# Miniprotein binders against Mucin-6 (MUC6): the designs that were tried, part 43

Target 1, 185 residues: Mucin-6 (MUC6), of Homo sapiens (Human) (q6w4x9r395to579)
Amino acid sequence: GHCSLEGGSFVTTFDARPYRFHGTCTYILLQSPQLPEDGALMAVYDKSGVSHSETSLVAVVYLSRQDKIVISQDEVVTNNGEAKWLPYKTRNITVFRQTSTHLQMATSFGLELVVQLRPIFQAYVTVGPQFRGQTRGLCGNFNGDTTDDFTTSMGIAEGTASLFVDSWRAGNCPAALERETDPCS

## First folded at step 22 (miniprotein)

Design cm1 (from bm10 with T48V)
Fold by ESMFold2, fold request of step 24:
Structure cm1 (fold): chain B 185 residues (1-185), chain A 85 residues (1-85)
Amino acid sequence: as target 1 above (185 residues)
Amino acid sequence: SMKRIRVWIIVEGDPEKILEASDKIYEIAEELGVEVFVYIREEDGKLVVVIWVEGDEEKVKEFVERVREILKELGAKVEVEEEEL
């Protein structure tokens, strides 16, 4: 399964459903019982001046009982708040530079994250078939049905991307639509 | 103290009522200068609210105490797990 986070806050789910949103927050990208130690992948968005985008991805966070790995647009990788030199390896996770513009987080539990650092900070999430039907978050539920990929954190299928995205906020921030209409442009 | 700790607060109860308290929880976090995430996770077929907090030990402990009071008033069941960074 493939989920992508591309410029202009475009997302394509594991079931290939595309959508766009505008928000400045940290969001749950992926939760699954297949991720050890209560693992979750999170996406951090902030205001950007890139092209016509209102918001853009600025960091990806892998959070578990053992790790808080942050890969940010400033090309710094941290775990539990401490900067790490690449390649960086834990028991289950290896983060390494594949090219001058791409970092990769490989894991033993079927999750792979590729981060494009330049020219635009983008992320590509790949999960193995064991995740099928067992995912939650902005990447959808991976059940082969695009009509329910907008399932909220409460388990409710929504008809709009904005309500779905808003339900997956993990930080103190206004709803994505409300923030998009506020001043500071 | 300059020592940093991380606490996981796992909350069982009515998720809508618990999330209605999230504004107050975030307000406390901002007052104390601690980093916080509040989100829903599924655990054994049931939804729980996770409150993850990290920062200075004294501030985090104060955050946890004040948040536990809020959650107890809502009738929520609370588990707290602390780890040192």
Scores: ipSAE 0.822, ipTM 0.916, lowest interface PAE 0.7, mean pLDDT 87
Fold by ESMFold2, last read:
Structure cm1 (fold): chain B 185 residues (1-185), chain A 85 residues (1-85)
Amino acid sequence: as target 1 above (185 residues)
Amino acid sequence: SMKRIRVWIIVEGDPEKILEASDKIYEIAEELGVEVFVYIREEDGKLVVVIWVEGDEEKVKEFVERVREILKELGAKVEVEEEEL
């Protein structure tokens, strides 16, 4: 399964459902019982452009009982607040520079994260087949059916991206906006 | 170095009501200068609210005490897990 965060505001779920949103917040990107130690991926969005309503991806966070790995647009990787040289390895996670513009977090538990640092900060999440039907978050539920990919943190299927995205907020933040980005705003 | 700790507060109860209290929880976090996440997780077929907090030990402990009072008023069941960083 593949989930992508592209163009600063676009998401494509594991079931290939595309949507767009703007919000200044940290959101739950992926939760699953297949992630050890209560692991979760989070996506951090912040203001971009000239309008307060335009936001873009600025960091991805892997949070578990063992680790808080942050990969951010400043190209610094931290774990539990401490900057790390690459390649960086824990028992079940390796973070390394894949190319001059891409970092990769590889794991032993079927999660792979690739982060494009330039020209635009983007993220690509790949999960193994054991995750099918066992995911929650902005990347959807990976059940082969796009009609319920907008399932909220409360388990309610919504018809709009904004209600779905808002339910996955993990920080103090205003409601997300679902709209096309005006390049002049 | 100043001692830093991380606490997971796992909250069982009505998730909607617990999340409605999140504004006050975030106000406390800002006042104390601690980092916080508040989100829902599924645990054994049940929804729980996770309040993750990290920062200076004294400030985090004050955060936990004040948040526990809010959660007690909501009738929520609370489990607290602490880790020194």
Scores: ipSAE 0.801, ipTM 0.901, lowest interface PAE 0.8, mean pLDDT 88
Fold by ESMFold2, last read:
Structure cm1 (fold): chain B 185 residues (1-185), chain A 85 residues (1-85)
Amino acid sequence: as target 1 above (185 residues)
Amino acid sequence: SMKRIRVWIIVEGDPEKILEASDKIYEIAEELGVEVFVYIREEDGKLVVVIWVEGDEEKVKEFVERVREILKELGAKVEVEEEEL
């Protein structure tokens, strides 16, 4: 399964459902029992450009009982708050520079993250088939059905991206801007 | 203390009632200068609220005590795990 975070807050879910939102927060991208030690992948969005409504990805966080790995747009990688030189390896995670513009986090548990650092900070999440039907978050539920990919953290299927995205906030932040919840809807 | 700790607070109860308290939880975190995440996770077929907090040991312990009192008033069951970084 493939989930992408591109440009000005555009997301394509594991079930290939595209949407856009406008928000400045940390959000849950991916939760799954397939991630060890209560692991979760999070995305951090902040204001971009000259407009307050323009937002873009500024960091990706992998959080578990063992690790808090942050890959940020300033090209610094940290684990548990300490900057790390690449390649950086834990028991089950390796972070390395794939190209001059891309970093990769590879894992032994079927999660792969590729981060484009330049010209625009973007992220690409790949999960193995064992994750099918076992994901939650902004990347959707990976069940082969796009009609319920907007399932909230409470398990409610919503018709708008803004309600869905707001439910996955993990930090103190305002609700997503509602006037442009999905350009394709 | 001058050391940093991380605490996981796992909250069982009505997630909507617990999340209604999240504004106050974030206010306490900002007052104490600790980093916090509050989010819902599914565990064994039910929803729990996770409150993850990290920072100076003394400030984190104060955060945990104040948040625990809020959660007790809501009737929530709380599990706390502390760890040093």
Scores: ipSAE 0.830, ipTM 0.916, lowest interface PAE 0.7, mean pLDDT 88
Fold by OpenDDE base, fold request of step 24:
Order: sequence, then C-alpha cells, then structure tokens
Structure cm1 (fold): chain B 185 residues (1-185), chain A 85 residues (1-85)
Amino acid sequence: as target 1 above (185 residues)
Amino acid sequence: SMKRIRVWIIVEGDPEKILEASDKIYEIAEELGVEVFVYIREEDGKLVVVIWVEGDEEKVKEFVERVREILKELGAKVEVEEEEL
C-alpha cells in the first residue's frame, strides 16, 4: 500500500483515494497492530502563508514506546528530541539520505517512509501486504475499498474529509478545511 | 539538570467523553510546558484514548496527576507507563 502526502494539502490513501484538506495540526497517518510497540506515524501540518488555505506538511513523526523520530522540513532528524546524524539506526529503524532531496526511514517491520525535502516537503508511506485491512488514520484502512477510507478514529464512516481528518488529530487544533479532489486529477 | 521523561496514559472508557475533556488536558499541558498528544487507538477490539506526554520529570508528573483527576471524574480506567529519556 502506498499513501502520499503531496502538494502541501493533498493526501492519497493506501486504497488510492485522493482528498485534500487544510489543517494546522498533528494527525495520525497510520496506526496498525503491525507496528511494534504501539507505533504510529504522524504528520505535522502548519501554516505556510497568511491564508487559512495555505497549509503545508512541515514534519513527519514516528511515535512508539521507545522512539519519537521526527523528520522536519529543515532536514533535521531527531529521536526523542536529540538531533541525529545520518544515517541513523535504532533497533529496527534506519533513517538515511536516499538522494540529495530525499530522506528515507526504513524499518524491519514493513513500513517505509520517503520524505521529499524540496521543492515541496512531501511524504510517501509504503506498507507491506501484512498491513492489509489493519491500518487506521489519514492513509485509510488499506482494504481495497475506497468508499470506507473516511472512517473516523471512532469507527464511523464519514462522507467528507473534514470530519474524517479532524477525528485523527493528535493535538489541540482548529477544524480542518476540506476541498474535494477529483479522483481523476 | 532535571531529567526528561515520557509517559503513556492509556484510558479506557467512553472515548467521546474522554475526548471532550481533551481541551482541559491541553490546557494543563500548556500551563506546565509539556508536550502532549491525545488520540484514539484500537486495542483488542476496544477503543482507548492515549495521552502521550513528554517533558521535565517534575512537570510531567504534575501533569499526570492532574489528568488522573479529570479522568477519575469521568469514571475511566487509567494505566500509566513511564519512560526515562
């Protein structure tokens, strides 16, 4: 499954459902029992301009019992608040420079993260087949059905992205703004 | 120097009611200068609320105690796990 966070406000789920939102919070991208130690992947969005519609991804966070790995738009990688030199390796996670513009977080448990640093800070999440039907968050549920991707954190299927996205917030944030995205675009 | 700790508060109960109290939780976090995440997770077919908090030990401990009081009033079951950073 491939989930993408692109263009500052666009998300494509594991089931290939595209949507757009404008938010300035930390959101759960991915939860799964397949992630060890209660792991979760999160996305941090912030204002990129003066307008409420000017929002962008500014960091990606992997949170577990042992780690809090943050990859920020300024290319700083931290774990538990401490800056780390690349390549950085933990027990089952490696963060390294993939290209001049891309960082990668590789794991031993079927999660891969690629972060594009420039010109736009973007993220690409890949999960193995073992994650099928066992994912929750903004990246959807990876069950091959796009119609139920907007399932909230409480298990309620929503028709719009705004309520869906808001349900996955992990911080004290205002409501997200929604703009529908044509699947063909 | 004061050590930093991370605490996981796992809350069982009505997730909606717990999340309604999240504003207070965030206020406490802001007051104490600790970093906090509050989100829902599914565990064994049940929805739980996770409160993740990190900061100076003294502040985090105070946070935990204050949050416990809030959660107690809601009748929630609380488990706390602490890690030293």
Scores: ipSAE 0.849, ipTM 0.931, lowest interface PAE 0.5, mean pLDDT 94
Fold by OpenDDE base, fold request of step 24:
Structure cm1 (fold): chain B 185 residues (1-185), chain A 85 residues (1-85)
Amino acid sequence: as target 1 above (185 residues)
Amino acid sequence: SMKRIRVWIIVEGDPEKILEASDKIYEIAEELGVEVFVYIREEDGKLVVVIWVEGDEEKVKEFVERVREILKELGAKVEVEEEEL
């Protein structure tokens, strides 16, 4: 399964459903029992301009009982709040520079993250087949059905992206604005 | 240097009611200068609310105590796990 966060406000789910939202919060991108130590991947969005529509992805956070890894445009920060030299290695996770503009987080448990740093901060999440039907969050449920991708954190199917996205908030933030559009258009 | 800790608060109860109280939780976090995430998870087939907090030990401990009081009033079951950083 491939989930993408592109263009600052566009998301494509594991089931290939595209949608758009504007929010300035931290959201659950991926939860799964397949992630060890209660792991979760989060996306941090912030204002990139003056208008409410000027929002962008600014960081990706992997959080578990053992690890906190924050990948932002400028640095990789870990548990102690210090920027780390790459490659950074933990028990199951390696963060390294893939290219001059791309970082990669590789794991032993079937999660891969590629982050484009420049010119636009973008993220690409790949999960193995063992994650099928076992994912939750903004990346959807990876069950091959796009019609139920907007299932909220409480298990309710929503018709709008805004309510769906808001249900996955992990911080204090205003309601998201949504426009369902194809990110590739 | 001041000791830093991470605390996981797993809250069982009505997730909607707990999330309604999240504004207060965030206010406390801001006041104390700790980093906090509040989000829902599914554990063992049920929904729980996770409150993740990290910061200086003294501040985190104060945060936990204040949050416990709020959660107690809601009748929620609370489990707290602490990790040293």
Scores: ipSAE 0.813, ipTM 0.921, lowest interface PAE 0.5, mean pLDDT 92
Fold by OpenDDE base, fold request of step 24:
Structure cm1 (fold): chain B 185 residues (1-185), chain A 85 residues (1-85)
Amino acid sequence: as target 1 above (185 residues)
Amino acid sequence: SMKRIRVWIIVEGDPEKILEASDKIYEIAEELGVEVFVYIREEDGKLVVVIWVEGDEEKVKEFVERVREILKELGAKVEVEEEEL
């Protein structure tokens, strides 16, 4: 499954459902029992302009019982709160430079993350087939059905992206705004 | 320097009621200068609220204590796990 966070406010789920939202919070991208140590992948969005519609991805956070990894445009921060030299290695996670503009987080448990740092901060999440039907969050449920991707954290199907996204908040933030997806984007 | 710790607070109960109280939780976190995430997770077919907190040991412990009181008033079951950083 491939989930993408692009263009500052666009998301494509593992089931290839595209949607757009404007939020300025931290959201759960991916939860799964397949992630060890109660792992979760999160996305941090912030305001990029004066308008409420000017929002952008500013960081990706991986949290588990043992690890905290924050990938932002400027640095990679881990448990000690310090920026790390790359490559950074833990027991089952490696963060390294893929290209001059891309970082990669590789794992031993079927999660891959590629982060484009410039010119736009974007993220690409890949999960193995073992994650099918076992994912939750903004990346959807990876069951091959796009119609149920907007299932909230409480297991309720929502018709709007804003309500869906808001259900996956992990911080104290204002409500997300829904915008129609641009088919040309 | 003060020891840094991470605490996972697993809260069982009505997730909606717990999340309604999250504003107070965030306010406490801000006051104490600790990093916090509050989110829903499914465990063993049940919905739980996870409160993740990290910071100086003294501040985190105070945070946990104050949050426990809030959660107690909601009738929630609370499990706390602590890790040293």
Scores: ipSAE 0.813, ipTM 0.921, lowest interface PAE 0.5, mean pLDDT 93
Fold by ESMFold2, fold request of step 24:
Structure cm1 (fold): chain B 185 residues (1-185), chain A 85 residues (1-85)
Amino acid sequence: as target 1 above (185 residues)
Amino acid sequence: SMKRIRVWIIVEGDPEKILEASDKIYEIAEELGVEVFVYIREEDGKLVVVIWVEGDEEKVKEFVERVREILKELGAKVEVEEEEL
């Protein structure tokens, strides 16, 4: 399965459902029982333009009981708050420079993350077939059906991306819906 | 203490009620200068709320004490796991 976070706050789910949102927050991108040690992938968005509603991806976080790996647009990679030289390897995770503009986090548990650092910070998430039907978050539920990819953290299928995305907030941030209707945006 | 710690607070109960308290939880985190995430996770077929906090040991312990009181008022079941960083 493939999920992408691209410029302009565009997302394509594991079931190939595209959507766009604008929000300034940390969001749950992927949860699954297939991720060891209560692992989760999180995406951090911040303001990116002159409009109050324009936002873009600024960091990706892998959080578990063992690790807090942060890959950010300032091109620094940390684990548990400490900057790391690449290639960086743990028991089940390797982070390395794929090209001059791309970093890769490869894992032994079927998760792969590729981060484009420049010219625009973007992320590409790949999960193995064992994740099918067992994912939650902004990347959708990976069940082969695009009509329920907007399933909230409470398990409710929503009709709009904004309600779906807002339900996956993991940080202190304003409600995204208020910004979408602001006439100053 | 000058050491940094990380605490996982796993909360069982009504997720909607627990998340309604998240604004107050974030206010406490800002007041104490600790980093916090609050989110829902599925665990053994049911939903739990995770409150992850990290920072100075003294401030994190105060955060945990104040948040436990809020959660007690909501009737939530709470598991707390502490790590030294």
Scores: ipSAE 0.833, ipTM 0.918, lowest interface PAE 0.7, mean pLDDT 88

Design cm10 (from bm17 with F37Y)
Fold by OpenDDE base, look of step 22:
Structure cm10 (fold): chain B 185 residues (1-185), chain A 85 residues (1-85)
Amino acid sequence: as target 1 above (185 residues)
Amino acid sequence: SMKRIRVYIIVEGDPEKILEASDKIYEIAEELGVEVYVYIREEDGKLVVVIWVEGDEEKVKEFVERVREILKELGAKVEVEEEEL
């Protein structure tokens, strides 16, 4: 499954459902029992301009009981608040520079993250087949059905992205705004 | 120097009611200068609320105690796990 966060406010789920939102919070991208140590992948969005529609991804966070790995738009990588030199390796996670503009987080448990640093901070999440039907968050449930991707953290299917996205917030933030737009446009 | 710790709080109960109290949780975190995330997770077919908190040991401990009181009033079951950083 491939999930993408592109263009500052566009998301494509594992089931290839595209949607757009404007929020300035930390959101759960991916939860799964397949992630060890209660792991979760999160996305941090912030205001990028003066209008409510000017929001962008500014960091990706992998959070677990043992690690808090942050990849930020300024190319700083931290774990548990400490800056780390690349390549950085934990027990089951490696963060390294893939290209001049891309960082990669590789794992032993079937999660891959590629972060594009420039010109726009973007993220690409890949999960193995073992994650099928076992994912939750903004990236959807990876079950091959796009119609139920907007399932909230409470297990309720929503028709709009805003309520769906808001249900996955992990911080104190205002409500997200929805805008139906093709992420490829 | 004060050591940093991480505390993982698993809260069982009505997730909606617990999340309604999250504003207070965030306020406490801000007051104490600790980093906190509050989110829902599914465990064993049940929805739980996770409170992830990190910071100076003394501040985190104070945070946990204050939050525990809030959760107690809600009738929630609380499990706390601490990790040294």
Scores: ipSAE 0.874, ipTM 0.941, lowest interface PAE 0.5, mean pLDDT 94
Fold by ESMFold2, look of step 23:
Structure cm10 (fold): chain B 185 residues (1-185), chain A 85 residues (1-85)
Amino acid sequence: as target 1 above (185 residues)
Amino acid sequence: SMKRIRVYIIVEGDPEKILEASDKIYEIAEELGVEVYVYIREEDGKLVVVIWVEGDEEKVKEFVERVREILKELGAKVEVEEEEL
């Protein structure tokens, strides 16, 4: 299964459902019982350019009971806040430079993350077949059915990406002062 | 102390009601200078709210105490797990 975060704000789920969103927050990309020690993959978005409504991907985080591995657009890799030399290994995870523009996190539990650092920060999530029907988050539920990929954190299928994405917020969203403004007013 | 700790607060109850308190939980985290995530996870076929918090030991312990008070008012069952880093 493949899930991608491209163009700063575009997502394609494991079941190939595309959508776009904006938000200045950390979101759950992937939860699964296949990830050891309550592991989860998260994505961090922040504002891009001068528009307050436009955001882009700035980091990907792998969180478990013992680890918080952050791969950010400044090309620094940390675990639990400490910068790491590449290649970096834990018992089940290896982070290494795949090419001059790509980093890879390979794991023994069927998760692979490839991060394109330049020209645009993008992420590509690959999971093995053992994850089928056992995923939750922005990457969808990997059940072969695109109609329920917008399933919220409460298990409710939504028709819009906005409600689905909002339900998967995990981090402190810096108080979104969503002052609706008419651009022509 | 200068010791950093990580704590998971596992909250059972109505996740929508618990998440309505998330703004206050994030406000407390900012006041204390601790890092926090609040999200829903599935455990054994049930939904729980996870509050992940990390930071200075004294500040994290104060965070946990204040958040327990909020969760008690919501009638939630709370389990607290500290991780050795």
Scores: ipSAE 0.801, ipTM 0.899, lowest interface PAE 0.8, mean pLDDT 87

Design cm12 (from bm17 with V64A R68L A76V)
Fold by OpenDDE base, look of step 23:
Structure cm12 (fold): chain B 185 residues (1-185), chain A 85 residues (1-85)
Amino acid sequence: as target 1 above (185 residues)
Amino acid sequence: SMKRIRVYIIVEGDPEKILEASDKIYEIAEELGVEVFVYIREEDGKLVVVIWVEGDEEKVKEFAERVLEILKELGVKVEVEEEEL
């Protein structure tokens, strides 16, 4: 499964459902029993301009009981609040520079993250087949059905992206705004 | 030098009811200057609320105490894990 966070406010789920939102919070991208130590991948969005529609991804966070790995738009990688030099390796996670503009977080448990630093901070999440039907968050449920991707954290199917996204917030933030746009435009 | 710690709180119960208290949790976190995440997770087929908090030991401990008091009033089951950073 491939999930992408592109263009500052566009998301494509594992089931290839595209949607757009404007939020300034930390959101759960991916939860799964397949992630060890209660792991979760999160996305941090912030204001990129003056208008409410000017929001962008500013960091990706892998949070577990043991680690808090943050990859920020300023190319800083931290774990548990401490800056780390690349390549950085934990027991089952490696963060390294893939290209001049891309960082990669590789794991031993079937999660891969590629972060594009420039010109737009973007993230690409890949999970193995063992994650099928076992994912939750903004990346959807990876069950091959796009119609149920907007399932909230409480297991309720929502018709709008904003309510769906809001259900996955992990911080104190205002409600997300929905704007239907073609992510390919 | 102040020690930094992480506390992981798992709350079992009605997630909606627990999340109603989230505003207070965030307020406490802001007051104490600790980093906090509050989110729902599915564990063993059940929905739980996770409260993740990190910061100075004394502040985190105070945070945990205050949050636990709130949670006790809600009558929910709570599991707390502490890690040194």
Scores: ipSAE 0.849, ipTM 0.930, lowest interface PAE 0.5, mean pLDDT 94
Fold by ESMFold2, look of step 23:
Structure cm12 (fold): chain B 185 residues (1-185), chain A 85 residues (1-85)
Amino acid sequence: as target 1 above (185 residues)
Amino acid sequence: SMKRIRVYIIVEGDPEKILEASDKIYEIAEELGVEVFVYIREEDGKLVVVIWVEGDEEKVKEFAERVLEILKELGVKVEVEEEEL
């Protein structure tokens, strides 16, 4: 399964459903019982232009009981708050420079993350077949049905990307975008 | 203390009611200088709210004490788990 985070906050789910959103928060990208030690993948978005509706990916975080690996647009990789030289290895994770513009996080548990650092910060998530039907988050549920990919953190299927994405917030978002009027809209 | 710790406060109850407290939880985290995430996770077939906090041991423990007082008023079930980094 493949999930992508591209450009101006465009997402394509594991079931190939594309959507776009405009949010400035940390979101749950992927949760699954297949991720060891309560693992989760998170995506951090921030304002990228003059309009509050222009947002882009600024970091990807892999969080577990053992690790907090942050790959950010400043091209620094940290684990548990400490900057790491690449290649960086733990017992079940390796982070390495794939090319001059791409980093890769490979794991022993079927998760692979490729991060494009330049020219635009983008991320590509690949999961093995054992994840089928066992995912939650912005990347969808990986059940082969695009009609329920907008399933919220409460397990409710929504018809709009905005409500679905909002339900997956994991960080502080005190200035919610829905409370601001875009003067250019 | 110079030790950094990570604490999970795992909350069982109505997630919407628990998440209504998130603004105050984030305020406490800012006051104490600790990093926090608040999110829903499925655990053993049920939904829980996870409050993940990391930072200086003494600040994280103060955070947990204050957050538990807020959660006490909601009548929810709470488990606290500490991980050393």
Scores: ipSAE 0.801, ipTM 0.899, lowest interface PAE 0.7, mean pLDDT 87

